# Ledger of designs, part 15: VHH binders against q89az9

Target 1, 320 residues: q89az9
Amino acid sequence: MNLNGEQKSAVLLALVGIDKAIEILKELSIQEIENIAKCMSYMDVISSITADLVLSEFCNEVRINKDQNISFINNNFIISLLKKVLGEHHAVLLLDKFKNQKNISDNIKKLNLINPEKIVSLIKGEHPQIIATILIYLNRNHAANILSYFEDNLSLDIIRRIANFSSLKKLGQEEFVKIIDNLINKYQNSMLNQQGIVTAVELLKLIKRDQETKILTKMFSSDKVLAKRIKTKMLEFSDIINLDDVYIRRLIKVFPLYELSEIMKVEKEEFKKKFYKNMSLENTNLIKNYCSKKIFISNDLIQKKRNNLLNSVKKILYNS

## First folded at step 4 (VHH)

Design p25 (framework vhh_7pa5_2)
Fold by ESMFold2-Fast, scan of step 4:
Structure p25 (fold): chain B 320 residues (1-320), chain A 123 residues (1-123)
Amino acid sequence: as target 1 above (320 residues)
Amino acid sequence: QVQLVESGGGMVQPGGSLRLSCAASGFTFSDYAMSWVRRAPGKGPEWVSTIDWSGGSTSYADSVKGRFTISRDNAKNTLYLQMNSLKPEDTALYYCAKDSYDAFEILSQLDYWGQGTQVTVSS
C-alpha cells in the first residue's frame, strides 16, 4: 500500500496534532488545503508502522513519542482545522463539496459495474454535455465502450466537450449528483421488477398446471400488463411447436434464414415439419441442404441461436 | 455581451406545427453549440434539443425526438426549431441558449438564455 504525497501529508498533520497542523496549513494554498482535507475525510485509522514510515520519508524533523501507536482522522478534527484556518462558513461549504464528490464517486463505481449497452439506453436522451461529463468520471475502458455505441458526429461532439472540460462548479456538481442518482434508481427499479417477475415465473412453474392456468387467466382480467410480462418470461423453446401456423409464418418473415438453418440442424423432425409446412419450397430446400452438411455447431452457439428465435417469438406474441 | 432574441411562438391546436427562430449576437455564433430549453407553467427548465457548432450533430430529449428538428444557419447567426405534431404538454416558454462546457449553467442560469417565446398548444 503506497501513499501519495497528499495522503502522507494528511498522516503527518494528524500525527503532529491540531495546533501544529494549523500552523502548517496557514502556509498552504486553498487548493492544497482542500486536497489534504479531502484525503483526511476519507482516512480513519493509521498504524504506528505506517505513521513511522511517513515521518521517515518526509524530509522534515517531526518529534515523535515512542508511545505513539494509532492516530485517527475524524470529522471533528477536520472541522476544527478548517474552521480555524478558513472560518466556519467556508469550512462548512468545503465539507459539503467533499460530501458531494464522495456521493459522485460511490455512484460512479456502481455505473462502472453496469453493462455499457444498459448505460447507453439510460443516457442516450441526455444533453451531450451530461453524456460527456458521465464519461469523464467513468473508468476509461468503460467510457470508451459506451462511446463506441454513438454515431460518429455525436462521438466527435462528446470528445470535443471532454477535451474542453475543466471542472464542475458547485451547482453543477449538485445537479450532476441528482442526474447520476436518477440513472442508478432507474436501473435498480428495472432490475427489481425483473427479479420479481422471475421469482413469480419460477413459482408458477412449480405449482400444478391447472392452478397456474387459473391464476394467469384471472391475472389477465385484473392486470393485463403484468400477465403479459409473466407469460413472456414463461415462454420456452419447447412451446414454439404448439404455436398457430400464422405466428410461424410471421416468425419466418422476420428471423434470419441462416440462423434458423443452424437451429434446424439439431432439432427433431416434428419441429422441422412445423416450419417447412409454413415456408416456401426454395427456403425449405436451402435449410435441408444446410442440414445435410457435416458442420459442427457447439452446444453454446446452438443455445444462443435458440434464445434468439425464442426472443423473436416473444416479440411477435406480446409486443404487438 | 451575448444577446439572444427568440421569435415564432404562438397558439396552435394539438397536432399543429410552429417554427421558432433565435437571432444571436455578441459572440462568434459558429464556434458554439446551441440549445433550446423550455419552462412549462409551474415546472423547472427542461432541455429540448442541442446542435453542435457545425450543424453536423443534433440531440433531442426523448419527449420531443421524432417530432422536433433543430437546425442552424451560421451565415445568418440564427438557430431554428421546427416543431411538428405538437401536444398540450409542449406548452411552455421556449428559450434559445448558448451552450457551455457545464450544461448546468445553461439549464440553471438565465444569463445563457434569451428572453423566450411563448408556445401554447390548446384546442
Scores: ipSAE 0.324, ipTM 0.779, lowest interface PAE 3.7, mean pLDDT 77

Design p26 (framework vhh_7pa5_2)
Fold by ESMFold2-Fast, scan of step 4:
Structure p26 (fold): chain B 320 residues (1-320), chain A 123 residues (1-123)
Amino acid sequence: as target 1 above (320 residues)
Amino acid sequence: QVQLVESGGGMVQPGGSLRLSCAASGFTFSDYAMSWVRRAPGKGPEWVSTISWNSGYTSYADSVKGRFTISRDNAKNTLYLQMNSLKPEDTALYYCAKDSYDAFEILSQLDYWGQGTQVTVSS
């Protein structure tokens, strides 16, 4: 069910063993052999149960142990088979081609899972041809979202390159593999760096307040950038009520009044008073009128609104 | 046949400036993006800068951003690279390259490159 005809053929050839597989493949065209070999190169371990189902479907007698699992991963079977059928030179060229194509495919799958904004930050410094090639291999919707982040002149250049693209030749594939491997490594290193900041914040929250204050004060004087990042991550919604009135007034000027009204509907009186004393009587009355209405907002939506407010606070305090 | 002839290289002290030129022939210069690529002693080729066909877009490798300026004159079929605040690390053979739309061959194949012009930054 999960296997197509080429995958089932690959399983059968593995099950009959190398000697019989060679005799079968000698009757096939070069194109058919390449298609089967490519399939084998991309397949993972096949269970003995799945192998038995494939065998049953084709009603073939085979010389195998039914308890064996089939693996095409790091298996000399594919190498030996291709060398004996196609000759050593042709087999080596095909295996190199499949290896590069598989590496590209695997890395592209990983890039499709990464947020478009993050991909932009990783690739904006690359040659436009590299950017264009990455977008060609990505899912169309994902590529379109990434492209939308670039300035008009760069987008024009990228689209021209995409329109004129025909294919990656062997040398281009080898270079492309190196480039996308480096991008994936940069992404993973970035994720590890973010986790480090989260860990530092968690540890600082667990130590004594006096020690935390001393550490952050010294950090602010020696590494202002790191201190800013840590303080930004430490800020929670409950901290907003303790902010100086100057920051509350700045927040009110930037944050949408209607969205603030939705938040106020579920907050305690102490929180509301902190904002009311820092806004006009007109705006205060508008919020109070909204809060008096019997309209329901889902807990999920309220939490999103609260996160929006917290993010606006972080921008005001830390300018980023 | 694509022909690219680089000039303007030479010896300069750290902090100095050089302007490279590339005269292009054998293709419609104004239809193609153009690049500068360099090869330092014992290293592989490194992309330096690219300019679009109409000069609407330019891009630079991080190592040269803010110091180098790429430009072109389509009427003269000429590409330029203005290099300021030169560092010893900029010492390399600099190649003019016609952009390729179907592969990364521009970075590895000399068919799209000129003969090169040597830039040496030393005291």
Scores: ipSAE 0.089, ipTM 0.618, lowest interface PAE 6.6, mean pLDDT 79

Design p27 (framework vhh_7pa5_2)
Fold by ESMFold2-Fast, scan of step 4:
Structure p27 (fold): chain B 320 residues (1-320), chain A 123 residues (1-123)
Amino acid sequence: as target 1 above (320 residues)
Amino acid sequence: QVQLVESGGGMVQPGGSLRLSCAASGFTFSDYAMSWVRRAPGKGPEWVSTISYSGSDTSYADSVKGRFTISRDNAKNTLYLQMNSLKPEDTALYYCAKDSYDAFEILSQLDYWGQGTQVTVSS
């Protein structure tokens, strides 16, 4: 008797071995897994004749197209071959599910690389169910950080929806792909706008300082917001030592002493003297005591702390 | 068949107020959370507010927090949105939606629903 596409799929999965079959089944909807699993559960033993027939159909198509350099990694030839072996309907369902799941996975990987604050700005206008669905697909640490930006009532609603989530049906997966694509496109547009400011800063740094000062002064008169954005982007960690003492004193009042002590452990004496000059003897001694301890701080952690200090400086200089 | 009929929109000056209504039929209204969603000209849908099935819990988009109040009357199968301190950026078609734990059901309602109720805030 002729096997249907589900039965042929079950035979192929059995032939590839349990470990590979599990990986393939992970890419299918729960309904498709149930259908295939039901077929497999009613099949005690796959006869060598049946296995050979399924393999022969697969291999015969490969032999017919011997002029092609074949890769078994997601090329159009293999897709066409699967359609012939499994039948149009089952092959299309299987391939569509793989394609949709891969698209979701790839896009989610991109979202996992975007800062939580930026994702919040992109999704805050979405219905709570859409927000919940996005968070379910993200890395748990990343999702938790994003969730922390929402107010208590909205966070409660989102968690309730996460707790009640089962799965996205086919049409829901297609619409979800569109939502994620739109979010990524909005992020890319935001990055392009940021690149404009970066380009302006780079150009200003390359011209003579007197010309730079004249341009920025005129810009403060005509477009104060743009001027502040450019000045904020121009500020580097190396500029901190050149700040007026009044700003250093303000910085010391708002920046955590412990974080400052961690930064001071790796900074040059000139930098340390600038801060010590502007703080109490007690605080100076606390920092010196910390610096004398053989506490290891990773380069990654110290760069994060340096960025925290720089951001605090930017807030003091450019926030009202 | 779920049917939702929005009303109460109109033209108002900045700083003004409007009260929107949504008459629900075709499902047990008191068993479902409800939402308001809006669509400005040339823009995608934006979620505005959600209210629980009992009316005990509400949530709002940051853009409307403190200005809009969502409420419901389960005896009348009616959802309301009280809009105060209206701004030009509140100009949109407003839709009510039956809430769901299915993202597609929320999105498909917005794609296939009728005219909504138009709110225009201008001087």
Scores: ipSAE 0.323, ipTM 0.788, lowest interface PAE 3.7, mean pLDDT 78

Design p28 (framework vhh_7pa5_2)
Fold by ESMFold2-Fast, scan of step 4:
Structure p28 (fold): chain B 320 residues (1-320), chain A 123 residues (1-123)
Amino acid sequence: as target 1 above (320 residues)
Amino acid sequence: QVQLVESGGGMVQPGGSLRLSCAASGFTFSDYAMSWVRRAPGKGPEWVSTINTGGSSTKYADSVKGRFTISRDNAKNTLYLQMNSLKPEDTALYYCAKDSYDAFEILSQLDYWGQGTQVTVSS
């Protein structure tokens, strides 16, 4: 734990107690007070070891008698201190500013961990300036991946807004915090819904087939959307052969022919016939030519390719 | 000074239609993208739609996409919003705004300062 000068100053002010801290802060500029208050608000607790280390470093450069009345930093201490120095109105405004800055930083870190495709689904309905502002705060590579999903006219508008962007004003920061919080909440709710579907699928796979069929049939009549989501999640590689030819044709258009050729090399004849029935003679011949080659493919690689195909099927069923 | 005057609101039954107008003055209308923003009772401002300077590109909030159509007449300095298949949830004060590169000013009521036009969807 290496503390910078501002963090060390915050620790020292906490250690001297509120009355003495107020007298010290009265001699500082408002910008210096803001910097110290920001550091204090980011520190939840200060260990006695850290406090002693800071005091020891200070005492090594200046002759100081240790004050035995040491207090720990908490929200009540910071609030009380700021109210006495700045007055209640200004203290509230300053604390709100620091909370907003921390919320933006924390939420941006969360957004950088979310898959670009998922972020696109969450923000595509937002005003172009909001999209542009989000992309400015994200990691450059992550932002570039997200931008690639938008239409040319929207991408141009977003880039122009990024190029002309200045800093967010106070009211803009408050609205941005609300928008980002709502975005994170939508993502978290979506993840909870996904976990529920996974649990339902696992449970359905463990019951008898007859009971599973009855439940799904009744669900299709009462909640077709939920039934479709569960069926899509239940889909296994062995189910691909039973898909309607329309979906096989869509799959062939989007899935790489070379990967399909690798899968075809190890699959049963019935699986191959299902695909050949739904593709051009040219593509069929290319796959058959690949299958005639004595190329060895590991079981691990085949399983990965099979999972890629299954995921492509799930995307087609979800979007139709 | 920029002046934006909204009109065309009223009371309508669910499934009905209304056409909103915004008369702009005090700036070169054709140089700016324009937006519609609404505020429902007890709620914050919500962006509805945006149109570019020439009218060739439009964008809509998911809640209104497929039901509302934004358009403009640069010769008349007028912005329009055609609202079809209206729902009770569309009940709000509707404001037009000169689009800026700070949409948060629009959302924070800084750029749509005006009376707005009331749309009430009730049976």
Scores: ipSAE 0.015, ipTM 0.549, lowest interface PAE 7.1, mean pLDDT 76

Design p29 (framework vhh_surovatamig_d1)
Fold by ESMFold2-Fast, scan of step 4:
Structure p29 (fold): chain B 320 residues (1-320), chain A 123 residues (1-123)
Amino acid sequence: as target 1 above (320 residues)
Amino acid sequence: EVQLVESGGGLVQPGGSLRLSCAASGFTFSDYAMSWVRQAPGKGLEWVATISWNSGSISYVDSVKGRFTISRDNAKKSLYLQMNSLRAEDTAVYYCAKDSYDAFEILSQLDYRGQGTLVTVSS
């Protein structure tokens, strides 16, 4: 028979009927389903002779397995069947295609779950065409958020590359899979490094304060970078009230007054007094006016604003 | 016929500097982004730097950022790479390349690259 592997697969799915075909297709990626559907659409008419030949090849393979219970739930069964029925050459090409498409699809799904700021840090060193290609494969909202982190001239270059994109050739697809795999591995390694710092911080919080201080002091003498990272992770919002007035004044100069007003609305009086002591009467009165208004701010938004303030404090104290 | 001619390579000691030049012909130079790519002995091609048609956007591979500067002169149809603080790992044949909207294609399109210029960092 002159049918390729995709065409033989389409014929078999048509022969098993819609209910069973749906069960088989549920085990495939959306791209794989689209490829099979495209193939089916192309094969408008298939002769009973051709169908019989395809079915004969299938039945011969099934008979090698003495079981009369046919199950297509097991993905390994389908893979093994394809190698036997379609022949090694066509099966290898189809499986290779499935592997590459699945790897791209799976990794793209993972990238869509990573926040835009982290993706920017992962891809900023890549060639602009690689950046453009990544953005093409990501969800539109996610890609737009990532693009917003780039300066105007780079964004223009990237958009031009996206507008002129046609498709990746086989060599390009293989290299793109490697690039995406490397980005995912880099992200996972970054998460492992972050977990190490988090574990160290958690342990330091559980030991006696004097021992913690001695350890951090010695660490500053031998590894300033590590000491800075740990100290930064240990700082909490509740620590802000205990900062020297000099740092509060610096914070007020760089932090937006409106966001500070929103935070002050939910904070205790002691916290407010610490800031008011270090700002002008005009600014104090402006914040007090905002706090007197009965405007509800969601807990999520308040936590976001509090995190913004804490991050500004970390920058002032540790410059990072 | 696209033609690119690189020059400026040579032997230099670690920490030294070199300036590479590329003379382009056979296409409208000012309409295309241009890149520098390199190939170390026994290794594959590696992208180094890219500059947009108007010099408004410039990108570098992380390993050369802060050390190398790419620039262009559209009137002279020339591309340049100023290399400072050279390291042993910078030893490679450097190629000037006309940019492509497929980054993988630029690495395989020999007709968009010249014969290259050898940079050896050793002492």
Scores: ipSAE 0.228, ipTM 0.715, lowest interface PAE 4.5, mean pLDDT 77

Design p30 (framework vhh_surovatamig_d1)
Fold by ESMFold2-Fast, scan of step 4:
Structure p30 (fold): chain B 320 residues (1-320), chain A 123 residues (1-123)
Amino acid sequence: as target 1 above (320 residues)
Amino acid sequence: EVQLVESGGGLVQPGGSLRLSCAASGFTFSDYAMSWVRQAPGKGLEWVATISGSGGSTYYVDSVKGRFTISRDNAKKSLYLQMNSLRAEDTAVYYCAKDSYDAFEILRQLDYRGQGTLVTVSS
C-alpha cells in the first residue's frame, strides 16, 4: 500500500479529529484543502495497518528534520496524539519501537567516543556473536580498529558472523540495549575510579608531607595495591634521580636515545650523571655530542619529552 | 526444547588438568556450532571457546589458547573441553551453549542456563 502525500495527509487529519484538523487546514491553501478533502471523501474505513503506516512515516519525518532548531511540534504532542488516536496498545508498540531505536543510537554514539583499546578490554570475553553485533552498529573505522586487536582466527569468526547478520527483532534490541548500557556503565565506573585516584593524589599533594607519609604508610600496610597506584600517580619528574640504578638501566633500554638526548640538553648535571653511569660509553658520547650543538627546543616540546620519560618510568614501576 | 547437561568439574591443584563434557539433546547437534562459557565467583559471564558444527574450526579466548582444547563427538551428541595447565584464574562454573547468529538467542540461553559444572583451582 503506496499512499501519496495527499492520501497520507487525509488519513492523518481523519485520525486527529475535526477540531484539530480545522486548525491544521487553516494553514493550507484553498487548492491544497480541496485536494485533501477529495481524498478524505474516498476513504470510508481506515484500517489500523494504514493508520500505523501513516503515523510511523510522520514520526520518522519529524525525527529526520529534528536538526532544524525551529519546531512547531514537540514530543509531548506526538505522544499524546498517538495515544488518543491509535489507542493504548498500538500507541505503546509504536512508542516502544521509537524509544528503543533512540536508546541504541545514543549508546552507540557513546561507544564511538571510547578508544578502541578500552572497548576491547570490555568486550574480549563476550561471545563472538555479541562482539559481531556490537561492531555492526559502530562506525566502520572504529569497528575496524577494534577488530584489529583480536587474533586472526577470532577476527575471521567475527567477520563471518557479521556477513551472516540480519536485523535484531524487538526482544533482541531490548537485550542489546542492556548489553551496551552495561558496557558504558563499566567504562564510566572505571573512569570514576581513575578520577577518585586523581582526586586523592591532588589532596595528598596539598597536605603537609608528614601527614602524607603517615597516610601512605598505613595504606601500604592495609591496601598495597591502592597504595602502589596512588604512589605511581604521585610520581613526578624530579623523583627520577632518586630511583635505584636498576630502574635507570631498564629505562635506558626501552626509552628512545634521541628523546633522552633532547631532555639531557636542558637538565642539571646531577641528572645527567645519574644516567651516564648506567649507559654505554657509545651512547653517553652520542648524547654529549647532541648536547654540544646549538639547537633550540621549545619549552612545550621539552615538557612533552619529559612526560614521555616519566610515563616510561611509571610503566617500569607499575609492573614491578 | 534444547537441553544441555555439563559434567566433569572438580577441585584440582594449579598446573593440573580436567576434561569437561556436555550432553546435548533437543536439536540437530551436528548443524550447530557449540561454545563453552564460564562465570568466575562475583564476575560476569566470559566466553571461552567455540567449535564449528563439523569440528573443522575452533576459536578461543586469548587467556586459554594453547592450554584448552574444545572438541565434539557428533555421533554421541557431546561437547568436550580439555583443560590443561590450570590456573587459579580458571576457577569458575562452566556452561556449554548452542551457538546462534541471533544475539538474543545466545543471551536468552545464557540467562536460563542450568547448574553447569564447577571447576576450582586451588592448592
Scores: ipSAE 0.271, ipTM 0.767, lowest interface PAE 4.4, mean pLDDT 77

Design p31 (framework vhh_7zox_3)
Fold by ESMFold2-Fast, scan of step 4:
Structure p31 (fold): chain B 320 residues (1-320), chain A 122 residues (1-122)
Amino acid sequence: as target 1 above (320 residues)
Amino acid sequence: DVQLVESGGGLVQPGGSLRLSCVASGFTFSDYAMGWVRQAPGKGLEWVSDISWSGSTGYADSVKGRFAISRDNAKNTLYLQMNRLKPEDTAVYYCAKDSYDAFEILSQLDYAGQGTQVTVSS
């Protein structure tokens, strides 16, 4: 294992015990003590081999058994050490600072697991400074994917803020923790709501059609938002032809022309006419030309393309 | 475009009270953390208090229990209620807008107005 200077110092201080560590720390600046304490708080386990290597570098005659392992996840040692060196008050402030940094780190790990598109939907309304700060802490590839969803002017503003970023101070760090925690809670609530909606849709599809209609009609009068979400989730491919032309035009702008051409090859003339009247003559002719060719497309591929189109429709309707 | 206008300072005897106000314009006040910093004669800038966009407050040890920060988002106004004033509180008080990525005194000065003078003397 490769350790930096602060990590080696942390290992050495842990090995010599609290009384000797205090003597060493008293000769350091407060900034140096903070750096070492932060390092110690984030270390989980030190192997006996690593400990031996650090001790050997100092020509120490005190030997650690090679089978011995040291754990830094026990906060009592760190808390006791800081209180004795810095005093109760300063130790509390320093530990609070580290707690906030750990909370940010843990929440950022959760955000790295969330799909970029989903994160965009959660943060698109946030101040550019908040977006920039989130991207700084995320994995570079993940952050780049998220950034690609934003308009050029916003992306420029975000990059400028990233380029000018220093470090979070106490107030900014506390606000950032709250914002990130709120985003994680919104994501978890969205997942819970999604499960509930899916279950409701599945149940509605299994009951008698007249009962389904009565429930949805009554729901529309009492909870329009919920009714809209359920109806959108219940949407089937056959319903697309009945959509207002405004939605068809929006769909055409975002859905790949070639993929649409593949779908059109197997659809009824009525379906094709619905789309043709809402697109340019040039694009209409391109699709018609593709449909005139004897190209075989498997039923599996067509069904996949149909599902892609239906999902794009659902996104458009939900956002309207 | 961003402006901060501080007011409410003056001369007061030890043990007295003052209420400072800061009227903000040129940005969405409710989206930002706001704070008060002060500069005593011949000394550097010192953080006094802050309040987050969500209403969480912080105070310097020297003023804790004596000062109270608050905000009125409808009026774009930040307040500092100062009680039990001491001669050591004598300073020019500045209103500052904070950025989520930097609570830096230098960046805060970019948004600070002319300040308001508080003098505590017998």
Scores: ipSAE 0.000, ipTM 0.129, lowest interface PAE 15.9, mean pLDDT 73

Design p32 (framework vhh_7zox_3)
Fold by ESMFold2-Fast, scan of step 4:
Structure p32 (fold): chain B 320 residues (1-320), chain A 122 residues (1-122)
Amino acid sequence: as target 1 above (320 residues)
Amino acid sequence: DVQLVESGGGLVQPGGSLRLSCVASGFTFSDYAMSWVRQAPGKGLEWVSDIYSGGSTGYADSVKGRFAISRDNAKNTLYLQMNRLKPEDTAVYYCAKDSYDAFEIYSQLDYAGQGTQVTVSS
């Protein structure tokens, strides 16, 4: 929405109420008063979204001026201004609204950095309207990736809610802040659990092989879930060549042939032979034909494809 | 104006049952999805269940298999049958008109009722 300074001033004055607006207008020049009053008289109903944008821009302008170290506006000035203009009660509510908007923005930035699959696991139990609201605040590409993990019926419901979304009211914003904070806390706790697994794996890699085997065997007997998680984390790409042929054959059936071809282009002959002896002659020839082509594949892309293959191996080995 | 009036809460022992009701007025009840949400002492709002205008239902994992949501469009009434109640089900239960503003239902304006207290204790 393209609002000029006069329109933004009119919105702000409308929010403070007529009595307070008159007091403010007394401090302006007659030309400024006429310009704002004319704008007000031509404005129709102001949406909550428009009001929020004006308030957000006002707060951002105050922050920018403060950050420049030549600001004539400070936090105490804004608090005093709002209290005098709106009264104590309304000033506190407005300041709380600004705080909540900042908390939402900060936490949304954190969510944009989290893998879509992890976010799905965190929010799949939430009401569809809450999921829709989270997606509205996220980066569009990130939101689209998250949406792709949901079932068709739920995705339809979420999109309908997004299409009909207007804005969050004060109590809604407060509850949304709590929900987002809870999700971030769940993610951080999950990350701490992953760090423990990483440490255990690092220690197991440093001890003698016989001791490692004994520990993992006993763990599998007492805590199968933990044993699977540790084993899965311990598996490296270099271990794939040592897998039994049965697992290689299963892997070939589920892993995309084109991605396997991309990996094969940079791998050693021993690795290629291990796969070729476990696949059809037709598929072997398709891969060999791809490897003969002069196609450039970036190191980042190949490492991503290698990780995809390793993840497929982990699923095959550690099925429930 | 939209009005929602909850009833049916009370004190019940673990393993007991309660049936909550919500009488709606001020809108075309049959056109809208309806939800039950709850707030336990010292905790935030938690979604419990919803029912779409077409009758499709959803449940939070914590209540799935124990609670059943239903509606009577002729009576403009929403129901929540709660079975095998647990101490952790203790909360104020709110009926809400499901709109496309996620938290309008939590604002306790015209779209949320006064709530009904459910206490599960031995």
Scores: ipSAE 0.000, ipTM 0.280, lowest interface PAE 15.9, mean pLDDT 74

